VHH binders against p46559. Designs and how they scored, part 60

Target 1, 369 residues: p46559
Amino acid sequence: MTAIEKFFTEKSPDSEQVLLKVIELGIDFLGGEWKNVDKSQVNVSRVHGGQSNHMFHVTSSTSATPYLLRIHRQPPSQVFTDTVNLAIFSERGLGPKLYGFFEGGRMEEFLPSKTFDVNDVLVPENSRKIGAIFPLYHSINVPVSKSRRCVHLMREWLNGYESLGGGDYEILPTTVNYSDHPKSVSIKDLNHEIDNFEKWSTEIFEHTLVFSHNDLASTNILELNSTKELVLIDWEFGTYNWRGFDLAMHLSETAIDYRVPFPPGIKMNGDLIDNPPNIQIFCEAYVEADKKLKNRSPSDPTAEVKALIQECQFFWPLTNLFWALSAMKHSLLKFENGVDLDVQARDRLAVYFHLKPRSQKIYEELSKK
Below, E stands for the ipSAE of ESMFold2; O stands for the ipSAE of OpenDDE; V2 stands for 0.75 times the mean of E and O plus 0.25 times the DockQ between their complexes.

## First folded at step 23 (VHH; framework vhh_7nfr_2)

Design d23 (at its last look DockQ between E and O 0.17; V2 from the best seeds 0.00; counts 0 for: pae O 5.6 > 2, placed apart)
Fold by OpenDDE, look of step 23:
Structure d23 (fold): chain B 369 residues (1-369), chain A 125 residues (1-125)
Amino acid sequence: as target 1 above (369 residues)
Amino acid sequence: QVQLQESGGGLVQPGGSLRLSCAASGFTFSSYAMSWVRQAPGEGREWVSSISGEGGSTYYADSVKGRFTIARDNVKNTLYLLMDSLKSDDTAVYYCAREYTIEYGRGTIEVFDYWGQGTQVTVSS
């Protein structure tokens, strides 16, 4: 725990120390009006719901600019990546403005907005909007490693799982009804799965590398109150990846509800997994927006859309393997985020093995071309 | 100045009952939803219960549902938490907090802008 984390977690938001500290931060990074703010005019509101960071909404009764204070709980490496991404997006107007960063935290623009839920992302028009916004982000050149970080993370999580004493993992679906999966998987088996997808992806989709969000669940999508524009947030997993992986990540997440108010706190919809209703609209919107962005001449997008759908389908199981491995590791750490991580892991593995044959078929087809 | 002060905590045996109170001042009490939040040793703060400004709506964490009752007296500017069937796991410092809800980031977020100093509840045989 960093000193600043300790400071903000042990003290009440209305304590004099906290009030003075947020004024100090306001002065240091925003200046101007914050110099005239008295502690009696400041309100610090702790934001509850995020698991990865401590967040505080800092406001005043003056004209001083309010801000979101984020105190990191994440490892330094993730903080670094997240901060760099946020800084770039801030400059390009693609997310909340970054007002400042310091050891253990950062100050961000608070965006009055609606956060999407699992129902919002299933609305066809919203899916279209989301599809159309992706090319903007995918077109960004970020000066970070262009390695396939998703593969690295999967391996890291699996190694972590093993190091924590994890062994063979039994696949017992809870919220999905698939049966075409092995009863259990070993660490060796899982490594083999990672190896295969890495190989397949590298051979047939290497040309599709883009800067990716890699975690675009509904909760990471904001609709701005003022303009109704969509803004993507929480780029902690922002790295270069195969385009299809990033798109499939979002689509696959539309089938998952993490806001279930009762155990296990997660629900997967098999119908949405097998037959995603908006994949066509989503991909159409993507292709159209991408063409426009690149000043490409209008042409029949049918073939391109079909290809993109296939690409998304190929990566769909990999997104589930990705999060399954994360859940496996973190379950051993007794990480609590309102979701039963074992249930999540098992269900995602079931989905993975259910969809894997389709991916393999796609690989076989495309590798012959 | 906004002030919140908790009282009513203490030592109780498993299965026992306690009533917590929170005296509020410095703001229009009925205009704000209020919450109870607790923090067990070595754990983070956990939301326990919320009540709307007028008292018409109440919400509970699953861990306390059916056992705890949140109430308020807007004439007395006081928030209450009736705790029945107490368990060892209920041992924590209990805080009252002024609440409002925002949508930001990962879902609906409860925001607490003012907190009391807390009152200790210990459930032990």
Scores: ipSAE 0.050, ipTM 0.282, lowest interface PAE 5.6, mean pLDDT 90
Fold by ESMFold2, look of step 23:
Structure d23 (fold): chain B 369 residues (1-369), chain A 125 residues (1-125)
Amino acid sequence: as target 1 above (369 residues)
Amino acid sequence: QVQLQESGGGLVQPGGSLRLSCAASGFTFSSYAMSWVRQAPGEGREWVSSISGEGGSTYYADSVKGRFTIARDNVKNTLYLLMDSLKSDDTAVYYCAREYTIEYGRGTIEVFDYWGQGTQVTVSS
């Protein structure tokens, strides 16, 4: 651990040393508004639930600008990507402002907001709003590798699973009612699935490459209290990727209920897995916003929306395979997040194999053109 | 309107005991976790203890563990802090505070949205 991480983890947030340190940071990065703040005027609240950072909400009873303090854990591998994305989006007014970056941590804007839940993302008007903001983020040129797509992360997780002693994976028992999947899969089988989807995606959808969030669950969407505008957060899985994966990931997450009591702490809503009710509204909003952003002349919007829906349907099973592989690896690491990761892996593998024939049909239809 | 009123403070000798009370009104008391927070002159506020809405879970700062006991009476809408083995460094204004949790992304932030006026505890040397 770094010295700064030890400082913030070993001391209480209300200790004199922490209070003086956050005033010092405020002075150093936010300037004179913090110079006259006394420790008796400062509040430091720990943000619970984070796995990648130790987070603190720092406020005062003065007019000094409050901030979020993030103290990085080790290893800091996703810190690089998240920090680059934050800086880029901050400068464009698309996310929390970055107030400062230092060895072992950073300071950023606290956004007074409501965090979306699973019910919020099912409201049709919210689906429209979410669909409309994706093109803005997708239009950003982020200076990171374009070769490290979702399939790269999937291979890293599968290799990690094998290195941890993982082998053939039994798909049953599941909480979903599908039976059109194999009883077990080998690491070789799973690599074959990744390779096939990469081949299909590259042949058909390479022109759709955009910088993608890859994890837009409801909890990564903030609705600003002041404007009701939506802000996307938590870009740790951000990569260039086919846009249909990014869109399908959001839509697929609307079928996941994390409010189920642990164990297992997760439930697939079978009615929503194939057919999210808002895909039409969502894709219409995307196409409309993308046209406005790019100042394109009107084309056939109905055909564009139908094509985008087809892109989402193609990538849908891949989003489930993506999280299944993550869950398989992290289950062996004994990672705890209130979800039985083997239940998640088995259910998502079952969904993957159930939906894959639709994706193969779409590939075959589009490859003829 | 939410009201919190502390009482029971006073002057006490080292090693002595006090019981603080906080009368709550204007909200469904049993639905909220409650805390005691103290502030010595010129110092920051120090969290002392918290109790869940039903009273099933209690939490204490290391500085008071084994000496202080938090309790609540949800019929009388009253929060208590039983302080034993008092030391001079327990001298402070003690505040009753209502806890409120903000969801922020995957994380949660504990905030105190309502405070009492405080009651002075002085442990003379």
Scores: ipSAE 0.343, ipTM 0.702, lowest interface PAE 3.4, mean pLDDT 87
ESMFold2 (binder alone), look of step 23: mean pLDDT 83; pTM 0.823

Design d24 (at its last read DockQ between E and O 0.85; V2 from the best seeds 0.60)
Fold by OpenDDE, look of step 23:
Structure d24 (fold): chain B 369 residues (1-369), chain A 125 residues (1-125)
Amino acid sequence: as target 1 above (369 residues)
Amino acid sequence: QVQLQESGGGLVQPGGSLRLSCAASGFTFSSYAMSWVRQAPGEGREWVSSISGEGGSTYYADSVKGRFTIARDNVKNTLYLLMDSLKSDDTAVYYCAREYTIEYGRGVIETFDYWGQGTQVTVSS
């Protein structure tokens, strides 16, 4: 634990020490009106629900610019990558502004906005908008490793699961009604699944590598109050990946509700998984926006859209395997986020095995070309 | 314009009782949860109690639980704090505040968007 983490976790947000510290930070990185702010005018509120970092919303009764204070809990390597990503996005106006960073934390712009929920992302027009903004983010050149970090993370999580004493994992779906899955999977089996998808993806989609969000759930989409524009946040998983993986990640997440107010705290809609209603409009919007961005001639996008849909379908099960493995590991750590992680893992594995044959078929078809 | 105005503070002996009032105007009072927050000399602000918009739910800090009672009259647009068994440690400026909840990404921010000017409560023998 860093000194600053200890400071902000052991002291009350209302403590004089914290109030003075956030004023100091305001002055240091924002200046201006913060120089005239008294501790009696400052309000520090903890952001609840965040697991990866300590978050505080800092405001004042003055005209001083409010900000989000993030105190890192992540390893330095992750902090570095995350900071670089945020800095680039900040400069390009693609996300919250980065006001400053320091050892163990950073200051970010607070964006008055509406956070999307599971219903918002299912609105066709919203899906179109989201599809249309993806090419912009995918066009960013980020000076980080171009390795497929998703594959590394899956292997890391699986290894972590094993190291924590995890063994054969029983697949017992709770919120989905699939039966075309094995009763249980071994660590060896799961490694084999990762290997196969890595192989398939590398062979047929290597040319599609882009900087990716890799976690675009509904809650990571903000609609700005002022302009109604959509902004993507929480790039903690931001790395290079196959385009289809990133797009499929978002689409697959539209079928999942994490804000269920009763156990298990998660619900997957099988209908949305099998027949996503907005995949067409989403991909159409993507293709159109991508063409525009790249100054391509407006040609009939039908074939390209079809190909992109197929690409998304191919990666759809892999997104579920990705999060299943995460959930498996973190469940052993007794991580509490309002969701039963075992239920999530089992359901996602069920979805994975249900959709996997389609992916394999796509691979077989495309590998012959 | 949103306005909050506290009243009812004063000097009281240990073991005594006070009733604070907060008059609200400029907004639909019943639509907002309200809180009492106090600030002792040299200390930060301390949350004391909260009440839901309709008054169905009440919450208390451990330090005042069993001694203080929060209430509201939505017809009169008034928030109350009944303080019994007062202690020297209860000496502070007491503020009424309108609660505001913000969803931000995966997080939730519980904060206050408007405050009164405060009323002084002094508990001394």
Scores: ipSAE 0.492, ipTM 0.799, lowest interface PAE 0.7, mean pLDDT 92
Fold by ESMFold2, look of step 23:
Structure d24 (fold): chain B 369 residues (1-369), chain A 125 residues (1-125)
Amino acid sequence: as target 1 above (369 residues)
Amino acid sequence: QVQLQESGGGLVQPGGSLRLSCAASGFTFSSYAMSWVRQAPGEGREWVSSISGEGGSTYYADSVKGRFTIARDNVKNTLYLLMDSLKSDDTAVYYCAREYTIEYGRGVIETFDYWGQGTQVTVSS
């Protein structure tokens, strides 16, 4: 544990030492607005949930700009790309402002906002706004590796699961009403699934490689109180990937409610898992925004939307396999995030196998061309 | 409108006892967790104690554990703090505050949205 992490985890947020430290950081990175702030005027609140960072909301009774303080828990090499992503997209209004970066942590803008839930995402006007955002960041050339796509991380998680003593995984019991999945899967079976989808994706969709968010669940969308504009947060999974995965991740997450009481802390809506009502509107907004951004003459937008929906449907099961593998590994690590990770893994594996035949059909149709 | 009014402060000798009250109005008192927070001159605000809305769970800062008792009466809409074995370091303005949470992405910020005007507790020899 680094010295700064130890400082912020061992001391109470209301201790004199912490209050003086956050004033020091405010002066150093935000300047004169913090210079006359006294410790009696400062409040530091821990932000609970999420486990990749220790987070604190720092405010004062003055006009000094409040900020979020993030104290990193991960090695510096893993946080470097996340910070670069934040800085690049913050300049374009796609994320919070980055106020400062220091060894072991960063300071960023606190956005007075409403965090979206699934019901907010499914409102047609909101679906259109969200769909229009994707082309903005998909069009940016980000100077990071193009080879660490989603399948790379999936293999790392599966290898980690095996190294921690994991074996055959029992899919039952589930909370979803599917029975067209195997009763259990071996590590070899799961490696085969990853390899097969990588082969299909590379053969058909390699031309769709773009910088992707890869985790745009509703909780990563903030609606600003002042303007009602949407801001995306939590770029930690940002990397190059097939764009259809990025879109399908957003759409598939509309079926999942993380706000239910623990245990299990997760509920999947079976009616939405493969048929979200917003897919048409979302894909229309994407195609329209992409054409505007690139100043292209209209082509057949109906055909483009149909093709994009097909891309989303192809990648849909892969998004569930992705999180299932994460949940399997992190369950063995006893990772705590308010979700029963075995419930999540079992349900997502069931969904994966239920939807895979549709992806196979799409692959067969497109590979003939 | 939401109103919190503290009472029961005063001057007390070290080792003495004092009972603070906070009268609540303008909201459904039993639906909210409540806290006592104190502030000594020139210092930051220090959380003292919290109690759940139904009264089933109580929490204390280490500095007061075993000496202070938080309670609530949901019929009278009143929050209490029984302070025993008082020390000079307990000298502060004591506020009752209504607990409030802010969802921010996947995180939750626990904070307070309404405060009383405070009652002075002075522990002197």
Scores: ipSAE 0.562, ipTM 0.796, lowest interface PAE 1.8, mean pLDDT 89
ESMFold2 (binder alone), look of step 23: mean pLDDT 84; pTM 0.834
ESMFold2, fold request of step 24: ipSAE 0.482, 0.499, 0.536; ipTM 0.769, 0.779, 0.788
ESMFold2 (binder alone), fold request of step 24: mean pLDDT 84, 85, 85; pTM 0.838, 0.844, 0.842
OpenDDE, fold request of step 24: ipSAE 0.462, 0.458, 0.471; ipTM 0.780, 0.783, 0.785
ESMFold2, last read: ipSAE 0.535, 0.548, 0.424; ipTM 0.784, 0.796, 0.745
ESMFold2 (binder alone), last read: mean pLDDT 85, 84, 85; pTM 0.846, 0.842, 0.845
OpenDDE, last read: ipSAE 0.404, 0.452, 0.473; ipTM 0.727, 0.780, 0.790

Design d25 (at its last look DockQ between E and O 0.02; V2 from the best seeds 0.00; counts 0 for: pae O 6.4 > 2, placed apart)
Fold by OpenDDE, look of step 23:
Structure d25 (fold): chain B 369 residues (1-369), chain A 125 residues (1-125)
Amino acid sequence: as target 1 above (369 residues)
Amino acid sequence: QVQLQESGGGLVQPGGSLRLSCAASGFTFSSYAMSWVRQAPGEGREWVSSISGSGGSTYYADSVKGRFTIARDNVKNTLYLLMDSLKSDDTAVYYCARETTIEYGRGTIETFDYWGQGTQVTVSS
């Protein structure tokens, strides 16, 4: 725990120490009216909903600029990546403004907004909007490693699982009703799956590498109150990846509800997995927006949309394998709070094996061209 | 090297009391939140209780709330668990663990980076 994390977690938000500290931060990074703010004029409220960071909304009864204070809980390496991403997006007006960063935390623009839930992302118009926004983010050139971090993370998590004493993993789906999966998978089996998808993806989709969010669940989408524009947040997994992986990640997440108030705290909708209702609208919007962004001549987008849908379908199981491996490892480390990680892992593996044959077929088809 | 060593376990009758201790070394003890975790035979690990580095904040699982008390002595680098009104369901190996924050697939989670070897607590008539 960093010193600043300790400071903000051990003290009440209304404590004098906290009030003075946020004034200090305001002065240091925002200046202006913060220099004239008295502690009696400051209000610090904890923002709930984020698991990855401590967040506080800092306001005053003056004209001083309010801000969101984020105290990091992530490892330094992740904080670095996240901060760099946020800084770039801030400058480009693609997210909240970054006011400042310091050891263990940062100050951000507070955006009055609605955070999307699992139902919001299923609204066709919202799906269209989300699809239309992706090209803008994918067009950003970020000076970070162009390595495919998703493959690295999968291998890392699997190795971690093994190191923690994990062995053969039994696949018993709980919230989905698939049966076309093995009863269990070994570490060797899972490595083989990773190898195959890496090979396939590299061979047929290497030209699609873009800077990707890689975690666009509903909770990472904000609808601004003022403009109703959508803003993508939480770029902690922001790295270069295959475009289809990033898009499929979002689409696959629309089928998953993590806000189930009863055990196992997660629900996957098989109907949405097998027949995603908005994939067409989403991909159409993507293609249209991408063309516009790149000043491409208007043309019949039908073939391109079809190809993009196929691309998303190809990567759909890989997104599930990705999170399954994460869940497998972390289930060995932590006690469940909210979501049962074993259930998540098993269900995602079931989804993976259910969808994998389609991906293989797509590979076979595209590899012949 | 970080070391955690539990002691104080044993056989006790239902309704009895035990005091567990965890001796910590190899790190600044007061800088870390500490926890007790137990594992019953054939069951997974279950979080029991946590205490902040300063000792100012304590947390308990619902199953032990009102019966167990977590404490620490930062001068002695020792973590304690006072267990009263013990039940048969409390039978488990009890572990002390150092709390840490790690990267989770979808963010960060509080977990444990070091564990003791555990001490056996058996509640039986």
Scores: ipSAE 0.032, ipTM 0.328, lowest interface PAE 6.4, mean pLDDT 90
Fold by ESMFold2, look of step 23:
Structure d25 (fold): chain B 369 residues (1-369), chain A 125 residues (1-125)
Amino acid sequence: as target 1 above (369 residues)
Amino acid sequence: QVQLQESGGGLVQPGGSLRLSCAASGFTFSSYAMSWVRQAPGEGREWVSSISGSGGSTYYADSVKGRFTIARDNVKNTLYLLMDSLKSDDTAVYYCARETTIEYGRGTIETFDYWGQGTQVTVSS
């Protein structure tokens, strides 16, 4: 544990030492507006439910700019990715402002906002707004590796699962009602699934490579109180990837509610998996925004939207496999995030195998052209 | 309009007892967890105790465990703090506060959205 992490975990957020430290950080990175702030004017609130960082909301009763303080819990390589992604989008006005970073942590903008839930995402006007955001960041040339993609992280998780002593994984019991999946899968089977999807995706969709968020669940969408504009947060899974994965991740997550009580802390809505109500409006908004951003005339907007929907349908099961592999590994690590990780892994594997035949059909149709 | 009004503070000798009350109005009292928070001279605010909306769960800072008891009367919309075995370190202004949770992404911030005016407790011989 780093010295800074030890400092913020061993001391109460309302201790004199912490209050003086956050004033010092405010002066160092936000400047003179913090110089005259007294410790009695400062409030430090821990943000609970953090997975990768210890987070604190730092405010004062003065006009000094409030901030979020993130104290890293992650290994250095994961910290690098998260920090680089935030800095890039902060400078472009596409995410929270980055106020500063230091060994073991960073300071960023707190956005007074409403955090979306799945019900908010499914409101048609919100689906349209969200669909229109994706082209904005998909069009940016981000100076990071273009060869590291989400399938590589999936392999890292599966290898980690095996290294931790994991073996064949039993898919039952599930909370979803599907029967067209195996009872269990081996690590070899799962490697074959990753390899097949990488092969299919590279052959058909390599031209769609863009910098992607890869984790746009409803909880990563903030509606600003002041302007009602939407802001995307938590870019820690940002990588170059096939755009259809990014879009399908958002759509797939609309079927999943993480706010339900633990246990299990997760609820899959099977009706949304078979009949995704927002996919048409979402894809229409993407196509419209992409055309406007690139100053291009519509060639055939109905056909273009239909093709994008097919692209999302192709990647949909892969997004479930992605989180299943994460859940399998983190279950063995005894990771606690308010979700029963075995319930998540089993349900997502069931969904993966249920939807995979559609993706295989799409691959076969498109590979003939 | 949410209103919280504390009463019951005063001067007491070490080892003595006091009962604080907080009258609540302008909201459905039983739907909210409530807290007592104190502020000693020249110090920041210190959380003392919390109670769930139903009254079924109670929580205490280590400095007051076994000496203080939080309670609520959801018929009278009143929060209580029974303070026994008072010490000089308990001298502070005591506030009742309504708990709220602010969602921010997947994280939550537990904080207080409404505060009373406070009542002074002084433990002095």
Scores: ipSAE 0.369, ipTM 0.753, lowest interface PAE 2.8, mean pLDDT 88
ESMFold2 (binder alone), look of step 23: mean pLDDT 85; pTM 0.871

